# VH-VL binders against Type II restriction enzyme NspV (nspVR), part 32

Target 1, 219 residues: Type II restriction enzyme NspV (nspVR), of Nostoc sp. (p35677)
Amino acid sequence: TILTIEALRTEAAIFSAAESIHPEPLLYGVTDGKAVGTYIEQKFRLYLKEHYEFVQGNSASGIDFPGLLVDVKVTSIRQPQSSCPFKSARQKIFGLGYSLLIFVYDKIDNSTNRTATLNILHTIYVSAERTADFQMTRGIRNILANEGNKDDLIAFMSDRNLPVDEIEAGNVADEILRNPPMQGFLTISNALQWRLQYGRVIERAGQEDGILTVYRNNP
Key: E = the ipSAE of ESMFold2; O = the ipSAE of OpenDDE; V2 = 0.75 times the mean of E and O plus 0.25 times the DockQ between their complexes.

## First folded at step 15 (VH-VL; framework fv_roledumab)

Design m6 (from i4 with heavy chain F33W; at its last look DockQ between E and O 0.87; V2 from the best seeds 0.82)
Fold by ESMFold2, look of step 15:
Structure m6 (fold): chain C 219 residues (1-219), chain A 122 residues (1-122), chain B 107 residues (1-107)
Amino acid sequence: as target 1 above (219 residues)
Amino acid sequence: QVQLVESGGGVVQPGRSLRLSCTASGFTFSDYWMHWVRQAPAKGLEWVAVIWYDGSIKYYADSVKGRFTFSRDNSQDTLYLQLNSLRPEDTAVYYCARHPLRMGPYGAFDIWGQGTMVTVSS
Amino acid sequence: AIRMTQSPSSFSASTGDRVTITCRASQDIRSYVAWYQQKSGKAPKFLIYAASTLQSGVPSRFSGSGSGTDFTLTINSLQSEDFATYYCQQYYSTPFTFGQGTRVEIT
């Protein structure tokens, strides 16, 4: 059976429910978010591999499901964010170029039994066209609605410190005028890479086209 | 064929060191937690250590903690167990064992090597 | 550490017998129990996980049951190849621990 987006979402919900009740002794006392993230990513991928055919990710593709253009993100509810490789300043306006499947966990250690349970509070699918920055796309869409021109767009990109030179800014502005961006729902900031903040997609999952609730544990 | 093959066992004096290896074949080695389990002659099984699939995290039984060091080389599909300060009670057949990273309450050792004998005596 | 106590330590049986081996945990371990078969001079063979789920390729005459602290392995209609030592193992918490074994011998 060939893995589809629909199957991926269904299996992610099953996985989320199962892992939320699994006390894992090998996670007890693990504080490294990267280790927790790779545990979930690998376990989910291996679960899918038992039942489906799909192209697996590698370092060249940079995403977990390149055949579907989906990347898996695993983050704690306590600070729901992750880093993402910078490809282009355009990503803040037009989106990452792939969809996100986001597992949001709360890790609960039991010191008596020396186990940890990853309680998955939310699992969210964000379609690629919704992965742009909220404020950047809102501002651009307002400029266009108010008869803004190329100069207005370039000025806005500069005011927001978009990391582009003058030639690139002009090219992006021309592209915006040809293909106005959709409203994005991430918060994207630059640290050493893109920092993606997921608070808004957690809040609005199931309420916006392209931001789907895959699983919710309602604590 | 899925296989685990241990090597490096032998007879050594107390206080000496020995290095065990376990070579994997027929499966994607980096998808699995790996363990060592030992069995003293005519005795039961004793869990010794586990290493995460990427080598990042390791746990040891109290009886060997501080003396044994577990590592893996995923480019060579090989596990290593460094046995330091060996004692007569470490005399056992040492097995490496595969632990699948599977959804839910799966946690057993589904594939075992045939073992390598370590004898610690004067 | 969680102690696993097997009963009996050994017993004799004939082919065709129904054999039951008991394993008791020193605390609630839910269903995080595996069973293994070991023949003389060989590595353990994996039979059952999650207390009751048979590993692929294990004959259906083997079954497991239990949760919490009390677990059983049952062999329906013992075969000649089933004479071996059987171990239970908990994987609920590190250190992972085994029962002391139950030797099933031919009468």
Scores: ipSAE 0.719, ipTM 0.874, lowest interface PAE 1.2, mean pLDDT 92
Fold by OpenDDE, look of step 15:
Structure m6 (fold): chain C 219 residues (1-219), chain A 122 residues (1-122), chain B 107 residues (1-107)
Amino acid sequence: as target 1 above (219 residues)
Amino acid sequence: QVQLVESGGGVVQPGRSLRLSCTASGFTFSDYWMHWVRQAPAKGLEWVAVIWYDGSIKYYADSVKGRFTFSRDNSQDTLYLQLNSLRPEDTAVYYCARHPLRMGPYGAFDIWGQGTMVTVSS
Amino acid sequence: AIRMTQSPSSFSASTGDRVTITCRASQDIRSYVAWYQQKSGKAPKFLIYAASTLQSGVPSRFSGSGSGTDFTLTINSLQSEDFATYYCQQYYSTPFTFGQGTRVEIT
């Protein structure tokens, strides 16, 4: 069976529920968030591999499901952030070009049993068109709503210190005018070394088009 | 064919060291946790150690902690168990076994090697 | 460490018999139990995991049951090739531990 986006989301929900009640002895005492994230990603991938055929990601592709244009992100609820996925100014405006499947977990260690449980609190699917920066796209959309022109857009981008030269800024502005970006919901924190913050997508999941609640655990 | 092949066993005196190897074939080695399990002559099975798929995490039985070191080379599909400060009670057949990363209780030691014998005697 | 107490240690049976081996855990381990078969001079063979799930390729005469602390391996109709030592194992918590084994001998 070929893996589809719909199947991916369905299985992500099942996986999230199952993992939330799984005591894992080999995670006990593990405090490295990267290790925990890798565990979830690996486990989910292998779970899917048992039931579906799909193109697996590699270092070259940079995303976990290149055939579906979906990347998996894992973050702790205690610090819902990850490395910044943006590689260009255009991505900040128009999106990453791929969707995100985000697992938000709370790790609970049980010293009596010497096990750890990853309670998945949120599993969220962010559509590719919603993966742009929230403030950037909001600002742009406001400018457009107020009869802004190319100069206004260029000025705005300049004020935001987008890493583009004047020519590129002009090109981007033209593109914005021709094809206005959708509201993005990702947030980059400059104070935290340009890390991606998931607070907004967690909050807005199920309330906005393209921000889907795949799984929610209300303990 | 999925298989594990242990090697490196032998006869050594107490206090000496030995290095065991386990070579995997027929499957994606890096997708699995790996374990060592030993069995003394005419005795039962004793878990020895586990290593994560990427080698980042390791756990040891108390009986071998501080003396044995578990490692893996995923580029070579090989496990290593360094046995230091060997004791007579370490005499056993040593097995490597793979442990699938699966949801819930669906992971166990599904593939075992043939084992390699380690004898510690004066 | 979680203790796995296996019983009996040994017994004799005949081909065609229904045999039952029991394993008791010192604490609740849910269904994180596996069963192995070991023939003389050979490596253990994986039979059952998750207490009751039969490994692919294992004859259907083998079955497992139980949850929590009490687990059972059953061979519905003992075959000549089934005479061996059987081990239960918990993989609920480290260190992983095995039962002491049950030797099934021919009458």
Scores: ipSAE 0.878, ipTM 0.945, lowest interface PAE 0.5, mean pLDDT 95
ESMFold2 (binder alone), look of step 15: mean pLDDT 92; pTM 0.936

## First folded at step 16 (VH-VL; framework fv_roledumab)

Design n1 (from m2 with light chain F96W; at its last look DockQ between E and O 0.94; V2 from the best seeds 0.84)
Fold by OpenDDE, look of step 16:
Structure n1 (fold): chain C 219 residues (1-219), chain A 122 residues (1-122), chain B 107 residues (1-107)
Amino acid sequence: as target 1 above (219 residues)
Amino acid sequence: QVQLVESGGGVVQPGRSLRLSCTASGFTFSDYFMHWVRQAPAKGLEWVAVIWYDGSIKYYADSVKGRFTFSRDNSQDTLYLQLNSLRPEDTAVYYCARHPLRMGPYNAFDIWGQGTMVTVSS
Amino acid sequence: AIRMTQSPSSFSASTGDRVTITCRASQDIRSYVAWYQQKSGKAPKFLIYAASTLQSGVPSRFSGSGSGTDFTLTINSLQSEDFATYYCQQYYSTPWTFGQGTRVEIT
């Protein structure tokens, strides 16, 4: 059976529920968030591999499910952030070009049983068109709503210190005018070493078009 | 065919060191946790150590902690167990075992090697 | 560590017999129990996991049951090739622990 986006989301929900009640001795005492994230990603991938055929990601592809244009992100609820996924100014404005499947977990250690449980609190699917920066796209959309022109857009991008030269800024402005970006919901914090923040996505899941609640676990 | 093959066992004196190897074939080695389990002569099974699929995390039984070192080379599909400060009570057949990463309670030791004998005696 | 108390330690049986081996955990381990068969001079063989799920390729005469603290391995109609030592294992908690084993001998 070929893996589809719909199947991916469905299985992600099932996976999230199962993990939330699974005691894992291998995770007991583990404090490395990267290790925990990799565990979830690896386990999910292997779970899918047992039931579906799909093109697996590699270092070259840069995303977990290149055939579906979906990348998996895992973050702790205690620190809902990850490395910046934007590789260009254009991605910050127009989106990553791929969707995100986000697992938000709370790791709970049980010292009595010497086990740990990954309580999956949120599993969210963010469509590719919603993976742009929130404030950037909000600002751009406001400029357009106020009859802004190419000069206004270039000025705005300049004020935001986007890493583009004058020529590229002009090209981007032209593209914005021709095809305005949708409102993005990701946020990069420059103050926090260019970390991607998931707070807004978690908050807006199920309330915005293109931000789907795949799984939610009450306390 | 899925297979694990241990090697490196032998007879050594107390205080000496030995290095065991386990070579995997027939499956994607880096997808699995791996364990060492030992069995003293005419005794039961004793868990020794576990290593994560990427080698990033390791756990040891209290009886071997500080003396044994578990490692893996995924490029060679091989496990290593460095046995230092060997004691007579370490005498056993040492097995490597595969541990799949699966949901729920479906993650036991599904494949075992034939074992390699380690004898520690003066 | 969680103790797995296996019983009996050994017994004699005949081909065709119904054989039952029990394992008790020192605490609740849900269904995180596996059973292994070990023949003399050989490595353990994986039989059952999740307390009651039969590993692929294992004869249907083998079955497992139980949850919480009490677990049972049953062999319906013992065959000549089934004479061996059986071990229960918990993989609920670290460290992983095994029962002391049950040797099934031929009468």
Scores: ipSAE 0.889, ipTM 0.951, lowest interface PAE 0.5, mean pLDDT 95
Fold by ESMFold2, look of step 16:
Structure n1 (fold): chain C 219 residues (1-219), chain A 122 residues (1-122), chain B 107 residues (1-107)
Amino acid sequence: as target 1 above (219 residues)
Amino acid sequence: QVQLVESGGGVVQPGRSLRLSCTASGFTFSDYFMHWVRQAPAKGLEWVAVIWYDGSIKYYADSVKGRFTFSRDNSQDTLYLQLNSLRPEDTAVYYCARHPLRMGPYNAFDIWGQGTMVTVSS
Amino acid sequence: AIRMTQSPSSFSASTGDRVTITCRASQDIRSYVAWYQQKSGKAPKFLIYAASTLQSGVPSRFSGSGSGTDFTLTINSLQSEDFATYYCQQYYSTPWTFGQGTRVEIT
């Protein structure tokens, strides 16, 4: 069977429910968030590989599902964020260029049984057009709604320290005027790579078009 | 064919060292957790060690911790077990075993090698 | 460590017999139990995981049951190739531990 985005979301929900009740001895005492994240990503990919046909990617320089333009991210509820390779400053305005499937876990260790359970609190699908920065797109859309022009857009980019030179800022401003951006819902900050912060998409999942609740832990 | 082949066993004196190898074929080696399990002559099975699919994390049985070192080379589809400070009670057939990364309880040791014999005696 | 205790230690049977082997865990391990068959001089052969799920290629005369602390392996209509030693194993907690084995011998 060919993997579709609908099947991917359905399978992510099934996977999330199963992981939330699985006591895993191999994760007991593991404190490295990268190791936990890679464990979930690997396990989910292998689960899908058993049942579906799809083009596989790599997470180092590409995306996990290049045929679907979806990347998988795994993060702790305590600090729901990920690193992402820097491609272009335009990503803060127009989006990452791919969709995100985000697993948000809380790791619970049981010292008596020497097991850990990755309780998946949220699994969220963020459509590619919603992966831009919230404040950047909110400000730009407000400028456009209030009869702002190219100069206003360039000044805004400067005020927000968008990493572009003056010529590129002008070109981006022209592009904004031709193709106004959609409201983005990530918080994207500059570090060694992009830092994607997921607090807003966790809060608003199911309440915004393109930010879908795939799974939610219920009481 | 899916296969695991151990080597490096032999007869050694107490206190000496051996290095065991396990070569994998017929499957994507880097997708699997790998284990060593041993069986003393005419005895049952004893788990020895596990290594994560990328080699990053390792766990050892208390009986061998500090003396044995587990590693893997995913470019050569090979496991290594360094056996240091060997004791007579380490005498056993040593098996490598494959551990699939599956959901829930569906991840037992599904493929075993034929084993390599280690004898520790004076 | 979780102790796995098998009963009986050995068992004499004839072709066609129904054979039942039990395995008791020293604590609740849900269904995190596997069963293996081992013939003399050979490596263990994987039969069952999750207490009751047969591995592909294992004859349907083999079945497993149980949850919690008490588990069984059943061979209905024993065949000549089934004379071997059988081990249960828990994989709920480290260290992974095996039962002491049950030898199924020809009468």
Scores: ipSAE 0.716, ipTM 0.868, lowest interface PAE 1.2, mean pLDDT 91
ESMFold2 (binder alone), look of step 16: mean pLDDT 89; pTM 0.900

Design n2 (from i4 with heavy chain G107Q; at its last look DockQ between E and O 0.86; V2 from the best seeds 0.84)
Fold by ESMFold2, look of step 16:
Structure n2 (fold): chain C 219 residues (1-219), chain A 122 residues (1-122), chain B 107 residues (1-107)
Amino acid sequence: as target 1 above (219 residues)
Amino acid sequence: QVQLVESGGGVVQPGRSLRLSCTASGFTFSDYFMHWVRQAPAKGLEWVAVIWYDGSIKYYADSVKGRFTFSRDNSQDTLYLQLNSLRPEDTAVYYCARHPLRMGPYQAFDIWGQGTMVTVSS
Amino acid sequence: AIRMTQSPSSFSASTGDRVTITCRASQDIRSYVAWYQQKSGKAPKFLIYAASTLQSGVPSRFSGSGSGTDFTLTINSLQSEDFATYYCQQYYSTPFTFGQGTRVEIT
C-alpha cells in the first residue's frame, strides 16, 4: 500500500493514542528533548514501514517523507518549538516548502515502576502554504490590501530584519506582487538555524484551513 | 538471513578484561535496540544491558554496573561489550539480542545470536 | 527488580499432551510478557510477546494468555520438537527479568 497524506494523518492519530497509554521503560529518566523526539520519529517511521510503501528521508531530501513533502516535528508542550535548516529567507514569506506533522507531548516519568509515558496532547498537520511566519505574512498582506508597491514591500522586509540583500529583496518583492502569499501561522525566528514556534498552530488547529487537528488528548 | 554472531569470548583470570563483539546482518541494524543477555552454565537467563538504536542511551543490570561498557558502531553493524574487573560469577554464555522499536503489540527480543562463552577462573 | 516466578520447574509429558506453564510477576506488568523456547546447547527462540501474540513462524499449537500478574503458556498438542526449556520474561521495567525456566521432558 502506497502512503498518502490521508493515510499518514490517520496513522498519526492511531499512533498518538497508542503512545499516550504506553509505559516505556527505555524512556525513563530521559530528559533530552532531542532523544525523545528521535524516539517518536523513529518509532512512527518504523510503524509506517511495516504497512506502507514510501520514500524515506535522507540527507539529500532533508525531510522525513520527501515523496509527500512532509516533515515530522516532535516537541514538548512546555516549549513547543524546534529548529530547522535555513534554506532561504523566502521561507518566512512563502512557507517552508513542505508540510509539517507535529507531535506535541508531555512526558510523565513513574519512578516506582521506572517507566515513562509520552502523553501526546496534540498532533497537528500544517499544510505547506501555512508554514510561513505570521507577522511577516500579515504585514505583507496588509500592504497588498492597501495597494502598496514594490518599495513598500522592500521597506517592510527591512523593518522586519529579513536577512536579504538589496537585489534579493527586490526579487522577493516582485514575486510577492505576482504571487501574493497566504497568511502563515508559525513564528519563525533566527538563531543558529530557523527556530519554529508552534504555540499559534496549537491554538488554532481545527480553526484554520490548512491547520488540521489530527489528534487531541483531552485530559 | 537475519543473523547475529557473537565473538570475543575466552578463558581469563579474575580481575582481567575481555571485549565481546556482536555482528549483525540481514536487517537495518540502526533501527533496533540491542541487548546482552547471559546464561551461566546450567542456569537461567540474566539480562545484562541495553543500548539504544543510535547508541545514545544505555542501561545496565546492577550486577555489572561500573564494570561493563556497552557500545555500538552502526557503520559496521557491530555491538561491543567491554567486560572489566571480571569475576567468577561472570562466567556465562553471552548472547546479543535484537529488540524492535514498534508500537503495540510491544515486542521483546525477537532474534538472538548463538552466544560466546566467557570463563573466569584461576 | 520485578521477580518472575515460573511453575512448574519441570514437567513430564507425552506427544499429544496439552501442557500449561505459568508465570507470576511480583507486580502488575500489564501484558509486557514474552515467552522463549530453549533447547540444550542452543540460543533461546522467541515464541510469544505481549502475553498472547504469537511470533510469525511459530506453530499455532502455542498460545499465551494473561495480564497483570498471572500469565500462561499453553502447548495444545505437544510434538517431539517441543521438548525444551521455556522461559517467561518481563520487559515492563529495567532490569528486564526472566523466570527461572520450565523444562518439558519426555515421559
Scores: ipSAE 0.778, ipTM 0.886, lowest interface PAE 0.9, mean pLDDT 92
Fold by OpenDDE, look of step 16:
Structure n2 (fold): chain C 219 residues (1-219), chain A 122 residues (1-122), chain B 107 residues (1-107)
Amino acid sequence: as target 1 above (219 residues)
Amino acid sequence: QVQLVESGGGVVQPGRSLRLSCTASGFTFSDYFMHWVRQAPAKGLEWVAVIWYDGSIKYYADSVKGRFTFSRDNSQDTLYLQLNSLRPEDTAVYYCARHPLRMGPYQAFDIWGQGTMVTVSS
Amino acid sequence: AIRMTQSPSSFSASTGDRVTITCRASQDIRSYVAWYQQKSGKAPKFLIYAASTLQSGVPSRFSGSGSGTDFTLTINSLQSEDFATYYCQQYYSTPFTFGQGTRVEIT
């Protein structure tokens, strides 16, 4: 069976529910968030591999499900952030070009049983068109709503220190005017070493088009 | 064909060291947890150690902690168990075993090697 | 460590017999139990996991049951190739532990 986006989301919900009640002895005492994140990603991938055929991501593709244009992100509820996924100014404005499947977990260690449970609190699907920066796109959209022109957009990008030269700024502005970006919901914190923040997508999941609640579990 | 092949066993004196290897074939090695399990002559099975699929996390039985070191080279599909400060009670057949990363209780040691014998005697 | 108490240690049976081996855990381990078969001079063979799920390729005469602390391996009709030592295992918590083993011998 070929993996589809719909199947991916469905299985993500099932996976999330199953993990939330699974005591894992091999995670007990593990405090490295990267290790925990990789564990969830690896386990989910292998789970899907048992039931579906799909093109697996690699270092060259840069995303987990290149055939579906979906990348998996895992973050702790205690620190809902990850490395910046934006590789260009255009991605910050128009989106990453791929969707995000986000797992938000709370790791609970049980010293008595020497097990750890990854309580999945949120599983969210963010469509590709919603993966742009929130403030950048909101600012751009406001400019457009206020009869802004190419010069206004270039000025705005310059004021925000967008890493583009004058020629590229002009090109981006032209593109914005032709195809205004949708409101993005990701946030990059420059103050926090260019970390991607997930607080907004967690908050807005199920309330905005393109930000889907795949799974929710209240502790 | 999925298989594990242990090597490196032998006869050594107490206090000496030995390095065991386990070579995997027929499957994606880096997708699996791996374990060492040993069995003393005419005795039962004893779990020794586990290593994560990427080698980042390891756990040891108290009986070997501080003396044994578990490692893996995924580029070579090989496990290593460095046995230091060997004792007579370490005498056993040492097995490597595959452990799939699966949901819930639907996991176990599904593939075992043939084992390699380690004898510690004066 | 979680102790797995397996019983009996050994017994004699005949082909065609119904054989039952039990394993008791020192604490609740849900269904995180596996069973293995080991023939003399050979490596253990994987039979059952999740207390009651039969591994692919294992004959249907083998079955597992139980949850919590009490677990059972059953061979409905013992065959000549089934004479071996059987081990239960918990993989609920580290260190992983095995039962003492049950040797099934020919009468």
Scores: ipSAE 0.899, ipTM 0.954, lowest interface PAE 0.5, mean pLDDT 95
ESMFold2 (binder alone), look of step 16: mean pLDDT 92; pTM 0.933

